# Ledger of designs, part 15: VH-VL binders against Netrin-A (NetA)

Target 1, 267 residues: Netrin-A (NetA), of Drosophila melanogaster (Fruit fly) (q24567r46to312)
Amino acid sequence: EPRACIPDFVNAAYDAPVVASSTCGSSGAQRYCEYQDHERSCHTCDMTDPLRSFPARSLTDLNNSNNVTCWRSEPVTGSGDNVTLTLSLGKKFELTYVILQLCPHAPRPDSMVIYKSTDHGLSWQPFQFFSSQCRRLFGRPARQSTGRHNEHEARCSDVTRPLVSRIAFSTLEGRPSSRDLDSSPVLQDWVTATDIRVVFHRLQRPDPQALLSLEAGGATDLASGKYSVPLANGPAGNNIEANLGGDVATSGSGLHYAISDFSVGGR
Below, E stands for the ipSAE of ESMFold2; O stands for the ipSAE of ESMFold2 at other seeds; V2 stands for 0.75 times the mean of E and O plus 0.25 times the DockQ between their complexes.

## First folded at step 5 (VH-VL; framework fv_iluzanebart)

Design j26 (from i7 with light chain N92Y N93S L96Y)
Fold by ESMFold2-Fast, scan of step 5:
Structure j26 (fold): chain C 267 residues (1-267), chain A 121 residues (1-121), chain B 107 residues (1-107)
Amino acid sequence: as target 1 above (267 residues)
Amino acid sequence: EVQLVQSGAEVKKPGESLKISCKGSGYSFTSYWIGWVRQMPGKGLEWMGIIYPGDSDTRYSPSFQGQVTISADKSISTAYLQWSSLKASDTAMYFCARRDYGDYGYYMDVWGQGTLVTVSS
Amino acid sequence: EIVMTQSPATLSVSPGERATLSCRASQSVSSDLAWFQQKPGQAPRLLIYGASTRATGIPARFSGSGSGTEFTLTISSLQPEDFAVYYCQQYYSWPYTFGQGTKVDIK
């Protein structure tokens, strides 16, 4: 008797196309900053230079710890700027996880949403919310639980503490019918997707000490709440001004979204 | 080169059936959504519906649900828009358009030249 | 459905002048907004996608800006060949919807 074969779970995102709504250096040379050990280091991105380009296409290549590659968004310049990553799986998959590996030393997201599509990107449904302000921003309770009557609802995960290395979402965790998935049309529909979209809404505020650090040749005007930082290495003379202000969407701070790997478990 | 070529102009009477076509070439036909847009004389553009030829998933704008049928034939890379019974109010220019899927997102870049449908007694 | 509203309905501009066209969405469409140009008897032509990215072959005098609910198409130094109707279209959510169009006439 032939046996019914179901495919094994794989990284469904491997070599899949990824589109970013914003990429550092796509509109000319731009400045981005990394934050580590209470210090700030700023660099130039430029899509015409392979050594200074950070395209989204690298997010779905092989995960390589020896050669970490990052996608970086353009620096945030104001409130209301959202950045989107859209991944096309090419066909319907049953998904078990969605994982975003954070770029080392890059600013961390505070609020974001993972959406799924079952119709090749034509319509989108919330899959998972992440925020330090779940109720205020998304109208959802932090650490929401699902029962049998609402197993297909997206939850919101609390982001009160800084994320360390990754954002991970397990599609079936906490859903009562998960161990009997083949008998649950509701959960089968819930985990089925052709595309995944990640929408970044807010960045976490970096350590104030790091925000106040200055590059060589930098200057601070405390009365006006501004500072100047050298933009490029040789020849000197180009600077970018930044405010010492308190919000995470401050122009000139070099704050941006950055991800090193985008993986999706599916079959 | 990517192109969409539509069938020629039609002159019909109310109550007649009609099927117009949109043939794609220069790309993987089954990997892109194809949509239909109506433009009534002197009016703006209206989305009617869209089809993914790879699995025949078809979506209609609410105003066109049940008014028309959208289909596709993979073997000849052709999408269709069909009426079972035409009305005078169906007089319009009909465009097909391919939805981009590539590096810059999901927008309609490639358009057919249009098919003029005139329905009069 | 998301309603797209364009203003003005008609804009008359002399050659060499700047034209500014507005498009408003009834709810946020992020940057999933395209601008199309349509000349009499022709199919629409894509000008701008992603709210601000020029399509291949589109002259630098065309620029787009905005995000969320407020969008603008600017034509610097209007040329005679720019006489056309311009449509904005959201592709954030199905059903996709067009604005009613802005007709640009050259004086």
Scores: ipSAE 0.348, ipTM 0.685, lowest interface PAE 3.9, mean pLDDT 82

Design j29 (from j0 with heavy chain S31D G54D; at its last look DockQ between E and O 0.70; V2 from the best seeds 0.00; counts 0 for: pae E 3.1 > 2)
Fold by ESMFold2, look of step 8:
Structure j29 (fold): chain C 267 residues (1-267), chain A 121 residues (1-121), chain B 107 residues (1-107)
Amino acid sequence: as target 1 above (267 residues)
Amino acid sequence: EVQLVQSGAEVKKPGESLKISCKGSGYSFTDYWIGWVRQMPGKGLEWMGIIYPDDSDTRYSPSFQGQVTISADKSISTAYLQWSSLKASDTAMYFCARRDYGDYGYYMDVWGQGTLVTVSS
Amino acid sequence: EIVMTQSPATLSVSPGERATLSCRASQSVSSDLAWFQQKPGQAPRLLIYGASTRATGIPARFSGSGSGTEFTLTISSLQPEDFAVYYCQQYNNWPYTFGQGTKVDIK
């Protein structure tokens, strides 16, 4: 009983270096679009203009509650590579959570993987999978039970639930030895990291008609894979073209990843 | 400023041992991976291996596994590349390089000047 | 390990002309790609990192593009000092690997 302690943890991501593989406006002015409340609004990003730039440092800098800042990727295309965020913590931390806060009106990623490194970014292992198609995309069951035999393994979380404003991974939730972490070398290794890498494979693409009828079919549309693409036999993991027969992919939909905070709880 | 300074050129015979050095200055030596790159005469660049001096975690490219030893002495901010028995095919230029891990990712940002090793009978 | 393939092996170009160098990866390296310039007897010089970002002090005539498996280095108007060998290198995952090099030579 007296073994319980309020964890002394910090946001290890605060002011930490973060690199994005794709940032809106890095190759000249680009159009991006937001979809919410049955409305579509398109804007311009340009990395050469500070007022229209959305750099990766916005994910981990000191935020003013009156000024939400965003990182935004370039608009995704069927021929594009996966988008990644890489965070260097600078030392080994025992992590309790990884949280990505979505920007207002941002579409939710459908399929993504969180990786960790314990060797300062030299090698990587899976930490958490998220997908509406865990088995097909990542070869893992969607709702794998966690027991002693697999408490040190990455799990895949089904993203069938309704859209929410954040994507969260609790490193120890549901793992039997977590109440005795200080006495479990296996889970201590499991939560230890020097770096975190997030790889976005697929974006949930809003259907304009589904947005108008969201209450009636929203969860089913999001879960059906209607707005996601399969992993291709090439670099086009975000290939929306394959799911739509080519109708709207590469046509400038303006869909992109947009994250306002990348938080990592650790000690 | 950040610098990597390598030991001078070496002329050796086959079968001899050799240890060349790479001394870092102007930064926290133990906080960065240091690697070694071989360039055979008239050929391209090849990664040999890399070491994290703080704990001596060492990784080798498959082609060099078991062929050389990479080590570091963090008390004098120096990394080493060592052969126990040189071969004529070890004749090459050897560079050390530091891997950055800042805002711009894990690219090699600082290079030593190179050490020419000549192995001939 | 990830194989990096450069083409062409040699590129003959006159001063003032444009040079385009290609680099292909055997699997995705995201944007974790660097370009180096090397002259005889010298250490490699970093030109581009992150596939497209110029290193400090590198002239604007050098530009990089690409992501995933296909990358390009462009030199928009060659200067006499640009005749050298150019290497791409991936740093997405260990072991890090170089391409074979492209020699840019005077025509």
Scores: ipSAE 0.498, ipTM 0.783, lowest interface PAE 3.1, mean pLDDT 82
Fold by ESMFold2 at other seeds, look of step 8:
Formats: C-alpha cells, sequence, structure tokens
Structure j29 (fold): chain C 267 residues (1-267), chain A 121 residues (1-121), chain B 107 residues (1-107)
C-alpha cells in the first residue's frame, strides 16, 4: 500500500476564504461602541472608507503587533439573527485547534458554536459549544466527563469565569484515544474537516462601570437574550443587574463581535 | 468561460432506461459540487441530488433517494442523471448546476441549459 | 429539511412600479439565501446571493434584504424584461430547498 509524507501542523486558515453574515458598515455608515473599565467609546464604521472598514478578510490575513486588523460585525440587536463566520480550508485537514483572537477592547462572546464540515460546506455538525448556559442553550453539561464512548462528541465549555482575549478549542483535549490517534478511526474522523463555521449567539455584558454609561437604547438589546451577565465569584463579586430605562429604539448599545484572527491548526 | 452543457431532449416510454449528461468546461471539474434540479411542467424547482466528482460523494434529497442515480466521470468532466425504469411522472425539465465554493459562499453560480424528458404512457 | 415559503404566488404589477416578493424559511438560514429569475423554457438566472449581494451583471433595481427566516426581493422600477417567475433558495445546509416561486405578471 503506498505511503505519503504527512506534513507538520500549520495554520490552515491563513489566506483561506472567509464569509461573514454581518459586517459593520456594509449597509452604510454605522456606529459601534467599545466598553472598557469605566467608559464607553463609540466610533463609525463604513465599508466604503478603507480607514473605517472591518472586512472578513481581516480574519485570515497576516496579523502582528504593527498591523492588527479586525473584522467587526454590525451592532447586535434583539431582533437580529445570529452572526456567523464561515471558513473554507480548501481540502480535508486533520485539525488540532480552532482559535479566535478578539480585537482589543472587544466584548467577549458568551454563547457560540463551532461547526465543521467534511463535505466542502454541504452539511455541518457541531464541533464545540461555548456558553455560560450550556444546559439551557445547548442541552449539554458544562464539564462533561470524557470516556471512549463519547470521545467523538462535541462538548460545551463554560465561559462564566473570566476569559482571556482568545477563544480556543483543542480538538483532542481530554479524549482518551488521542494518545494513540493512529489507532483510532473514530478520532481520525472526528478531527477531519474541510470547512469551519462559527455561530455567535450572545455577547457578555460590559464591566459594571462601563455599563452605567449605557444609553437607554441598549436596554432592549440587553433584555433580548443577546447578552449575558457575568456570574459573581461570591457575594461580593463585581457583578450587576442593571435596571435600565423603558422601551426605546433598538441598536443603541453599539455592542458587536470583533475578531482579529481566525486560526485553524491542521495537517 | 465556465459552462455546463446538457444532452438533448429525450422522448421515452414508461419502463425504459435513460441516462442524461451534463458536461462541464472552463473550470476544474473535480473541485465543485454539481447537482440536478427537476422542474415538472408548470411547477417549481426541486433539488434532486448533488455529487462531488473528485471522490463521487453523492447526496440525494429525501424524496429522490432510490428514485434516480447520480454519477460522474471525471476523466471527461461529465455528470449524469439516470433512471433504470422511467415513469410518466418523470416527464420534466432537468437542469444541472454547479455550486460555488470559497470567498463567495456556497450558492449555485452556473446552470446547464436544461434537458426536456418526455415519458408517454 | 428547511421549508421555503414564498408569497404572493402571483403578483400583478404595472411597468415602472415597485414589486416586492417575500420568502420565509422554516428555520434560520442566516444569510445563505439566493434569488433566481426564470423565464419559460430557460434555466434559472442568479440575481442575488448572500441574501443581499447582487450577482455580476444584475441591474441595481434588484435588491435583496433580510436574514434568518424572513427575506425580501425588491424590484424598484419594473421593466418589461422583468416579468418572470422568481425563486428563493436556501443553501445553509443540505438538502438545499427552493421556494415554490412567485410569478410576476404584467397587470
Amino acid sequence: as target 1 above (267 residues)
Amino acid sequence: EVQLVQSGAEVKKPGESLKISCKGSGYSFTDYWIGWVRQMPGKGLEWMGIIYPDDSDTRYSPSFQGQVTISADKSISTAYLQWSSLKASDTAMYFCARRDYGDYGYYMDVWGQGTLVTVSS
Amino acid sequence: EIVMTQSPATLSVSPGERATLSCRASQSVSSDLAWFQQKPGQAPRLLIYGASTRATGIPARFSGSGSGTEFTLTISSLQPEDFAVYYCQQYNNWPYTFGQGTKVDIK
């Protein structure tokens, strides 16, 4: 039986095609907002102006400390659909990780799903769930015990603890047969993909001090289930349930998804 | 120029077999899904199935599973739709279509001209 | 299987007027929606993909909008060559499905 060289793992997403379902400024100039510590800072995006554009191409371009590029979604509203990113890898890869790097000061996603395809985007299956409400939103325990009977299943990671600026999924972590992948057809199939799709469901709320500056328009967006609240670490935790004003027009919060890098390790 | 050229119109009787073709040109035939769409007289469009010619991965819409066979010969850049035993209800126009892949998403970007199949009882 | 429902079934419109066609999905298809135009005896012609992006060569009077489950095709000033049947199609997940069509007739 002929044998071929197996290449080292690489970032299979570099320069790969990516499609976003929502991009800030695509339908005209829009306001987007960042929330940090104690203040809200709002800006304008416009896809017709290169200095204020945040296209999906930024997700797979070369990024470094001197040229951080961002994709930004349109501001999230209570009536809007989920936001998706779809990445075409071009061929079958055995994947070891999927990583999304947040833009500076970006609100963190709270609930999202990574899907994979093995048929060039024709059909999709869950790969990884993330949520502060894994059972309620996805019907899965947040800390699932792993055994050989379920090592080929998508799991859900709890995001209620503070997260760093990266969202990372290791495809083989905690899966017993990963120590001898060559002997596991099940895990070999599990890690194989031609395409990756990320579906964002919810954002985390800003820090309490930044939230105090939130205008009334953001109340309906926060109440819509498109945002979550951080859990307190204890009775004295830095957490707030805001009593926002009455009904106002949507899109007032300016909160949005902002990702600077979409990386996929594969061979 | 990317093109899909289908075989000519067919007139058949119930019980006969038939294989119609869709030849792709101007692109890498094996790198794109190609599928078949039925349109019965006076009716709308219906997906029948789709094939990836490189490895012959074939998927059918549920109502067409077991009713037709979709295949491809990548050496001559041709996809096929085949009936082993035609019925009068198979009278329709049949289109092939290529699915785009990559930067532009997964929509159907190129269509064949159609093949009219008439089955008279 | 995702069911696509178009309305109205037939739309009678005078030339120069606006035509508005609706398409509803039984579950979210994100922005993975295409609109096609078809004249009798011809293959479908792609108008819009990604819910709102015009295909190459499609006049600006055609516009698409919507996401998730509700979509609209608008022809802002109907021309004589625009009288045809229009189909929406989702490509979010296999099996792909069409709506049943909306026929746009001269009033």
Scores: ipSAE 0.589, ipTM 0.821, lowest interface PAE 2.1, mean pLDDT 83
Fold by ESMFold2-Fast, scan of step 5:
Structure j29 (fold): chain C 267 residues (1-267), chain A 121 residues (1-121), chain B 107 residues (1-107)
Amino acid sequence: as target 1 above (267 residues)
Amino acid sequence: EVQLVQSGAEVKKPGESLKISCKGSGYSFTDYWIGWVRQMPGKGLEWMGIIYPDDSDTRYSPSFQGQVTISADKSISTAYLQWSSLKASDTAMYFCARRDYGDYGYYMDVWGQGTLVTVSS
Amino acid sequence: EIVMTQSPATLSVSPGERATLSCRASQSVSSDLAWFQQKPGQAPRLLIYGASTRATGIPARFSGSGSGTEFTLTISSLQPEDFAVYYCQQYNNWPYTFGQGTKVDIK
């Protein structure tokens, strides 16, 4: 009952500004593709057309569950294309979770990092890593043990199949002082943020059957590799390393990052 | 109208102290980082440092740490750049700039007109 | 610190011609890259932010592209008022850093 002395947690991201480094259709009409039931469906995006625009600003508004709205990045053509979403909370919050709801039937991210800022976006520190290849891509173990000596450090979480509907990060999970947060200045600092930044590094490989449905342009690239998807930076051929967690961005595939909701629990 | 107005040109001797100002108007002064940029004659732009006026959190570029002091007085919406002892090498144009915060990200959206500081014997 | 390198140092073009300016970062800055125009005796003028978004009031002939470490500013049909020095600036992480500038001169 005296909870009036301790503010309750709310969605701190509600109506907060979100800036994307890449948005589908910002440089004129572009083509993006969705993958469902072993099939590829491609569509046009254009930021000058309200009916074909997918802006990041909509990620923090109240959404109708019967008509899901998404932000979409520009189609990724190479493995070097990082895409970011930056959310400004406006003031310092004590954060309990960060959740990104994935856009239905859109390609899923394989590797990404959540960063936080405590100085209104001037500097950034890692908050959480996600990857199917934590050590290879981020130099971090897939399961890092956190004790009192290192409970302020970012961990790397395995990205698993099947494709999930959301990416969720609980800020206090697995940290020893979480049961007595008020007595831990280190953990209070860890959960405090003014801004959140999500950096998408890599997309998950789509269903192989859907990839094989690529048409003129993309079909030529795909056909160059008999038992592997062609690499963005050269021929893959029968390279085992390229096949194990290889590049999923191919010209004409319409692969892109897409999120329907960005929520942050805080007080 | 969002505006940053800087103090006028200064002519000083080596060893003298100096404090120049940048006054913000038309916005909530305490909610935006304000930075200082140096431009030496005929040369490019260099970040010196930045301050958040609400709590006076101040960050310096490595080359300027300990060389200058950045401060702000939020009661009069003014940021300051100060030297305790000027050198001839401090001769430059000094700009203040507001960092955007919100819908468009963290770029410098509003600039002062500049303050020319000349230090000669 | 992130080092920004611009090329060429000087670009000589005739009015009506296309000008292409390059900016390279020593490490990825995502799309946190701005382009500024500066004329003698004036403060820098914001042209592009987020690598590719034109600032309010900036003519359509200015366009930016790139992500990560390689960025380009293009002026599709150079006008007499476009002769100036152009700077790129990263704001991905503090300390913020500028390129050394590209001077666009009349040929």
Scores: ipSAE 0.542, ipTM 0.782, lowest interface PAE 2.5, mean pLDDT 83
ESMFold2, look of step 6: ipSAE 0.141; ipTM 0.632
ESMFold2 (binder alone), look of step 6: mean pLDDT 92; pTM 0.928
ESMFold2 at other seeds, look of step 6: ipSAE 0.565; ipTM 0.808
ESMFold2 (binder alone), look of step 8: mean pLDDT 92; pTM 0.926

Design j3 (from j0 with heavy chain M108F V110Y)
Fold by ESMFold2-Fast, scan of step 5:
Order: C-alpha cells, then sequence, then structure tokens
Structure j3 (fold): chain C 267 residues (1-267), chain A 121 residues (1-121), chain B 107 residues (1-107)
C-alpha cells in the first residue's frame, strides 16, 4: 500500500543561472567530436551561430526529450585543463539529489568533483567525488562505508561500473541519520546549499576503434602510435595528427565535456 | 539604474570611532553581496570584507577580522563599515562594491565613488 | 589565501600598440578571474570577468584569456584613455584577492 505521506520535491535548478568556465565556439569556430558504435563524428561549434552554439544556460531550462540541447566545453588540449559549471540556486535549499545528464554520444567524464556553497558562491566545500582513480587523484577510497562519525563527509564514487548516460548523486544515500533528517543538525548542514559547482578534471579515453575512424581520408601509423585525420573545413590535404594511447586530452581528438541537463532536487 | 553612493570624506584623530556608509539604489538590495575594499595612498586594492544584506551573513578577510565591523540596514538599503578605535594606518580610500552573478561567474560590477578617511594627530 | 602576482609592474606603450598584461595565481582559480581598470581619483571599473568575458560597455580592444594559474589581459590597440592601472582579482574562493597592479604608461 502507498506510504502515508510523500513530500513534494522540486527541481531547484529550474531556470537558475549556470556559469561555464569554457564553452565551445567562444574563441571562434572550433571542432568537437562525438563517439558512438566505434565511430567518431566531428562537428563545428561557433557561439556567433545560433545553430552551432551550445551555451550553459540551456542546462537548467525545460527538459525536452524530443529536442535535446547540450552545453559543450571547448575541446581540451592539455591533461591539466579543468572545466567548471557553477549553478546558483538563489536561496538556501535542502538538497536531495544532483544529476547531470550527459549529452548523447559525448565523451564521458573520468574524474570530476561536485562542490557546494552555503554562502552564495563565496566559499566552496566538496560534496561528492567521481573517478576511475579515486585514491590516486583524490586520496579517497572508491567504496567508502559511512557511519555516524563521518556521515557529513564527501565520498568518492567509481565511474567504471555501469555504462550510464548520467552522473547522479543522492545526498543522503548511505548516511545513518537520513531517515531523521529534521532531528540531525549535522545532516541538515550537509544537504544545505545556495550554489553547486561541478569541476571536470579528466575525460575517459574513447574506444581506440572510434579514434581510427575508417571513413576519414586519414592515415594510421600503428608502429608509432599516431594517426592523421583531414582537417574539418581546412584546405585539401591539411590533416590533424594525433597520438594513439597518449594523453586523453590530445589536440585533434575533439574531446570535450558535454551535458544536456543539470537538475537539483530540493526544498 | 543601479547606483552605490558613499558617505563623504572624514578627518579623524587616532582612537576615535567612525562609521561610513554605502547606499544602494536601483536594485534589490537584499539579493546581492556588498563588499568593502581598502586602498592605501599610492597602493593597490585589498578586500576587507563582504556582507549579504538579506541574511546579514558577513565575511572578513583575515587581516581585517576583529579590526572593523561590517553591517547593513536593509530598511534603508545601506551597508556600513565601522571602526571602534581608528589608527593612523587606517588612512585610506574605502570603496564599496556590489557583487553580481552572470553567465561566466561572480563579479563586482558597480562601485561606490569612494570615501577618503584621514587619521592624523 | 590565494596570492595574485601581476607582471610587469609598469608597462610603457605607445598609442596604437598592443599591450599584454600578465596575472599569476599561487593556486588554481579556474576561470574565476576579473580584470579592473583604475584611473587616478576614480573607483575601479570592471573590464573582464570569467577570465575572458567582456563586461557591458567595454570596448572590443580589451580581451582576456587564460585559466588555472596563468592569465592575460590584452589591449589590441592602446588608446589615450587606456593609460591607467590594471588589477586582476580572483573570486574562486574567499578571501578574494587582487594583484598588485600593472601601470600602463605612455612611452
Amino acid sequence: as target 1 above (267 residues)
Amino acid sequence: EVQLVQSGAEVKKPGESLKISCKGSGYSFTSYWIGWVRQMPGKGLEWMGIIYPGDSDTRYSPSFQGQVTISADKSISTAYLQWSSLKASDTAMYFCARRDYGDYGYYFDYWGQGTLVTVSS
Amino acid sequence: EIVMTQSPATLSVSPGERATLSCRASQSVSSDLAWFQQKPGQAPRLLIYGASTRATGIPARFSGSGSGTEFTLTISSLQPEDFAVYYCQQYNNWPYTFGQGTKVDIK
């Protein structure tokens, strides 16, 4: 039988401002690539062209499943490049979840951190870590048990398990006092936020077959671990050269961060 | 039109108390952080502290914690910076600034004209 | 606290020339970096925020770039009204901190 009472939850992020540290096409026309079914498809982004723009403000608009809109970062070129999304809720909310819906066929994040602010973006503290390398990159175990002594600490989730299209964080899951939130000042403080910041640290390496895209007029030197792909919108014979198995953030790969929806459950 | 108007110049002696003001108009005063910046003669800018008038949450830079008091009166849309006992080293121009939120971050878009405080014997 | 270091302390440029100003953070500030212009006797004026976004009313000759710890403000063709002191400011975490300023002077 149905439960006696089910509280209302709203998407606290709806129509909230989102700031991105990097947006594809903000520095003039740029090339980004999508990966699916062992294939790579590359496209042009340009913030001056409404048909080729992918701004962060679309992340908190009405979710339209028939016409998916994405924010895309600039293509990453260095392994140290971080990209951030900052969402302002405008008021203090008690948060129950933070969900980032990945853009279809976009490269997946390998490592990222969700931070929260309780002072309107003045200061930040970790809320949740995600990584295939929790211990190495963040100094945290990949599968952490929480008790009453540490239920207000950020944990690290392993991103290698399911092949999913979203990154989801349930703020109270696995925390002993979650059933009695109203009587737990520690957990009330833990879930309270005025702003959420997502920091993307690393992208997952694409499938090697996709990087070798067969329809391109490119060449692959397997002995040297390199490949060559014709430059999009470039002169005939001009190619982008990249390394196989090198740093994931390689020039010409079109690797970038892309999100279609940013939702936050709260009251 | 958004505007921040600061109180006039002050000349004080060491040990005296002082309270200067910054009045906001043309926007929702309680929805934006207001910060205070000190600029000593011939020197650069330094943040002293910031207040959110909507809930009176106040933060100080470490070097100014306990040296000044920041407050706000939301009924008259005015922020204040106060000293209980002035020192000669408090001689400076003091600016207030409003923090906004835009597509690419938090930024201080509107500034008061400044209040010159001179402390000498 | 995050320390912001600007270079050079003074930059001498002729009108019409390009000016390039540098700002370095002691730790990563992502893109939470603003640039201000200050003329003698005036309040600071916001030029750039988010490292590269021009504020409303700021001429196109001003552009910002960088992320993490290294940032640059470029004035593509210096005008007479651009001779001023320029400050970078991080707002990645409190306390917010300014650089010491770069004075852009006529050559």
Scores: ipSAE 0.190, ipTM 0.666, lowest interface PAE 6.0, mean pLDDT 82

Design j4 (from j0 with heavy chain R99H G105D M108F V110Y)
Fold by ESMFold2-Fast, scan of step 5:
Structure j4 (fold): chain C 267 residues (1-267), chain A 121 residues (1-121), chain B 107 residues (1-107)
Amino acid sequence: as target 1 above (267 residues)
Amino acid sequence: EVQLVQSGAEVKKPGESLKISCKGSGYSFTSYWIGWVRQMPGKGLEWMGIIYPGDSDTRYSPSFQGQVTISADKSISTAYLQWSSLKASDTAMYFCARHDYGDYDYYFDYWGQGTLVTVSS
Amino acid sequence: EIVMTQSPATLSVSPGERATLSCRASQSVSSDLAWFQQKPGQAPRLLIYGASTRATGIPARFSGSGSGTEFTLTISSLQPEDFAVYYCQQYNNWPYTFGQGTKVDIK
């Protein structure tokens, strides 16, 4: 459906404070990995080193295509690791969109939820769910429609599509009263927020060939004392497949959440 | 660096109006809730209400709704607690405190020194 | 309204001894529980938040534990400056509510 844009909206997130529950290198030097063209390339992050830091503040700065800045979470070690980004807008805004631009070559989120607060963080309610498994993980259909009786309900959508480098949520899309927003107290309340919280629940599984390949950066990470992923040319010593099992988020993979821009259309 | 500085002690008579203040410094005043806490002589602490200075969103504890007015002036980074007509039962120490939203935890991390209000004839 | 109940009302302890203070909520507050210290003539001081996380600058002898409805503050080796009134506070639901306080007094 065509998306309605209400005039006079600005990026309400620009230069707004963002707090991340996890940032790469905040607990001392850590190893993260990027995945591109069936290859894995790993690097060191360290928040005490300005050249190896990836802070949350970069999420609401001016987007610059010549120098893309990213926030990176600490490497995830299990499926129970949730990572949160909380954005404070400072006052009540009517929101038209929430967009997260993915960091180039970073692992992609599989499941996440956008929450909103209308009371400056005292309480939170779901705004939008994203998952490859909407029914299994959130009990919601992947293609949900709203009628006039349920226009204030959060829906669930696929996280990514082929060639998509962002996660986008349009607050009024598919809601019957969107054309006459001023006449709908329910939708006015629905789009109003003082804060946005993004909770990352799961990462997408990278290409198995990339996970099993040698690191382009070398055979070992001296800072962490770990070896690069073993060569996948012998049946003996194949530990990665066993470590992955039923969960992608495991120690040594360098999997993490990474976002280059967090924007919110509001007024 | 972060400081909440409250106005000085007050001695008032029943029926008089009063407005006490809490000035914040060393942080973004409009980005944090400020709350007011009452402590009657020899008693414990009780929340009166909170205000978000950025948009003046105000929440009162049920016991204080309609008894006091909480306000803020963001141009001078100051929050206020006001009575239109004081009673002897309003004699207490009043504290202001800043609420923080870091991570998943929401708590009051910085406190003013307190303002003693004595209401007697 | 969530009611917070602290016990004991007064705890008499000698310097160097371990002090254990209890706080109970009338309904689950998850881990949204803070502990404050108040000395005579002073404002409350945050010690613990999130039931078990020590605030910046708070000595290691202070520790918090618990979740749901039962919480404990422990002072492993009481120092002279620790004689004070201690309050627990839930921030799970508004209105936020304090316990009545536990006075830690010299034995």
Scores: ipSAE 0.006, ipTM 0.498, lowest interface PAE 11.8, mean pLDDT 80

Design j5 (from j0 with heavy chain R99L Y104W M108F V110Y)
Fold by ESMFold2-Fast, scan of step 5:
Structure j5 (fold): chain C 267 residues (1-267), chain A 121 residues (1-121), chain B 107 residues (1-107)
Amino acid sequence: as target 1 above (267 residues)
Amino acid sequence: EVQLVQSGAEVKKPGESLKISCKGSGYSFTSYWIGWVRQMPGKGLEWMGIIYPGDSDTRYSPSFQGQVTISADKSISTAYLQWSSLKASDTAMYFCARLDYGDWGYYFDYWGQGTLVTVSS
Amino acid sequence: EIVMTQSPATLSVSPGERATLSCRASQSVSSDLAWFQQKPGQAPRLLIYGASTRATGIPARFSGSGSGTEFTLTISSLQPEDFAVYYCQQYNNWPYTFGQGTKVDIK
């Protein structure tokens, strides 16, 4: 007898709409910076200029090594500001992976969460956490394992090396019923989604040499985790003091989130 | 320019069927939830239900499930609210509204002008 | 379901004065709270979403604050066109629910 037709997994994100909560140059010309070999290189973004625009639609377009397109967030200037990417798949898919490719030489996220929705965005549940501080920021242990009783729960993964070019999440990895997915309602529900939302919570601190290149116009104390920046409209010598160990309160660093590709394996 | 245009006022007798419409323009109709809100004369706003036109996923407020049918025709960018048998208690203003993305949910950003439904003997 | 309670039911204010409207949720709705203005015979108009973000075209005299269960809408200098009914609405959990409304009337 003929078996039921089961579609092959495809990149369900290809040409799918992506909305970013923040895009570089959307509020007028802005300055962003990239870091390579302990050096800083800064550029201008402006959404009214096609040659200087980095829109979210570039995340689900064709991406190759000879013509890399990037989305860029506005530069981070405050503490606690989150940046969000929402991908709408249009219908329910069974998902096997979610992959974000970092833009070359872009600052790496320190902490982020992938959420999923099964109801076109009406409700969201955690899918995967990533952080250098899983327990502190998300209340979840690093290097979690799931048993049969909790295989539908989100885990938290330690951020890997800063030069790794992608953030990858395999939806079924380490889950006991993964080999019997078609007979597991719990795992079928776990992998089913209509939308994926990525929430960026914080950026990794620049390395010491790159940080020193950022002090043009300011002073840095790496031992205390503080720096001071001259105020534009203050009296001569007036500075803003900030803590570099946590969130960056004010920034001329051009630190921002930048992603070149957002792909989702589904059927 | 995002617009939601609703059908005109209706005067009906108890027991009659009715289908009112809400036509969206100026945006991707299949990419946003459309909600229906009832406002009885002199009363506040009540959430009735929503539909995602892209796949017809429909959700009702518990007090309205089984009382009305919400549907959409994506080929003409139109959402519908339908009664099989009207009651005098259905007399109200009915609004449609588009739901835009918020951080963890949706909020109504654009509203139709409303359709007044009067049911009397 | 989450119950939204607004107070006062009616607020009498003179033009140019400050109006402060309260909205309370029966359980935490985070910052998933919107404020709407409705005038007689008109559709509701979105004023604030995310508890404190003004919608496009909304004058600066309207401001929202709060998180969790306690929310406030403030109109800093009431204009004649601001006399209306105001509704809060939570969108943290389905079903989405409205408050009963606060009528801002002429003193």
Scores: ipSAE 0.006, ipTM 0.570, lowest interface PAE 8.7, mean pLDDT 81

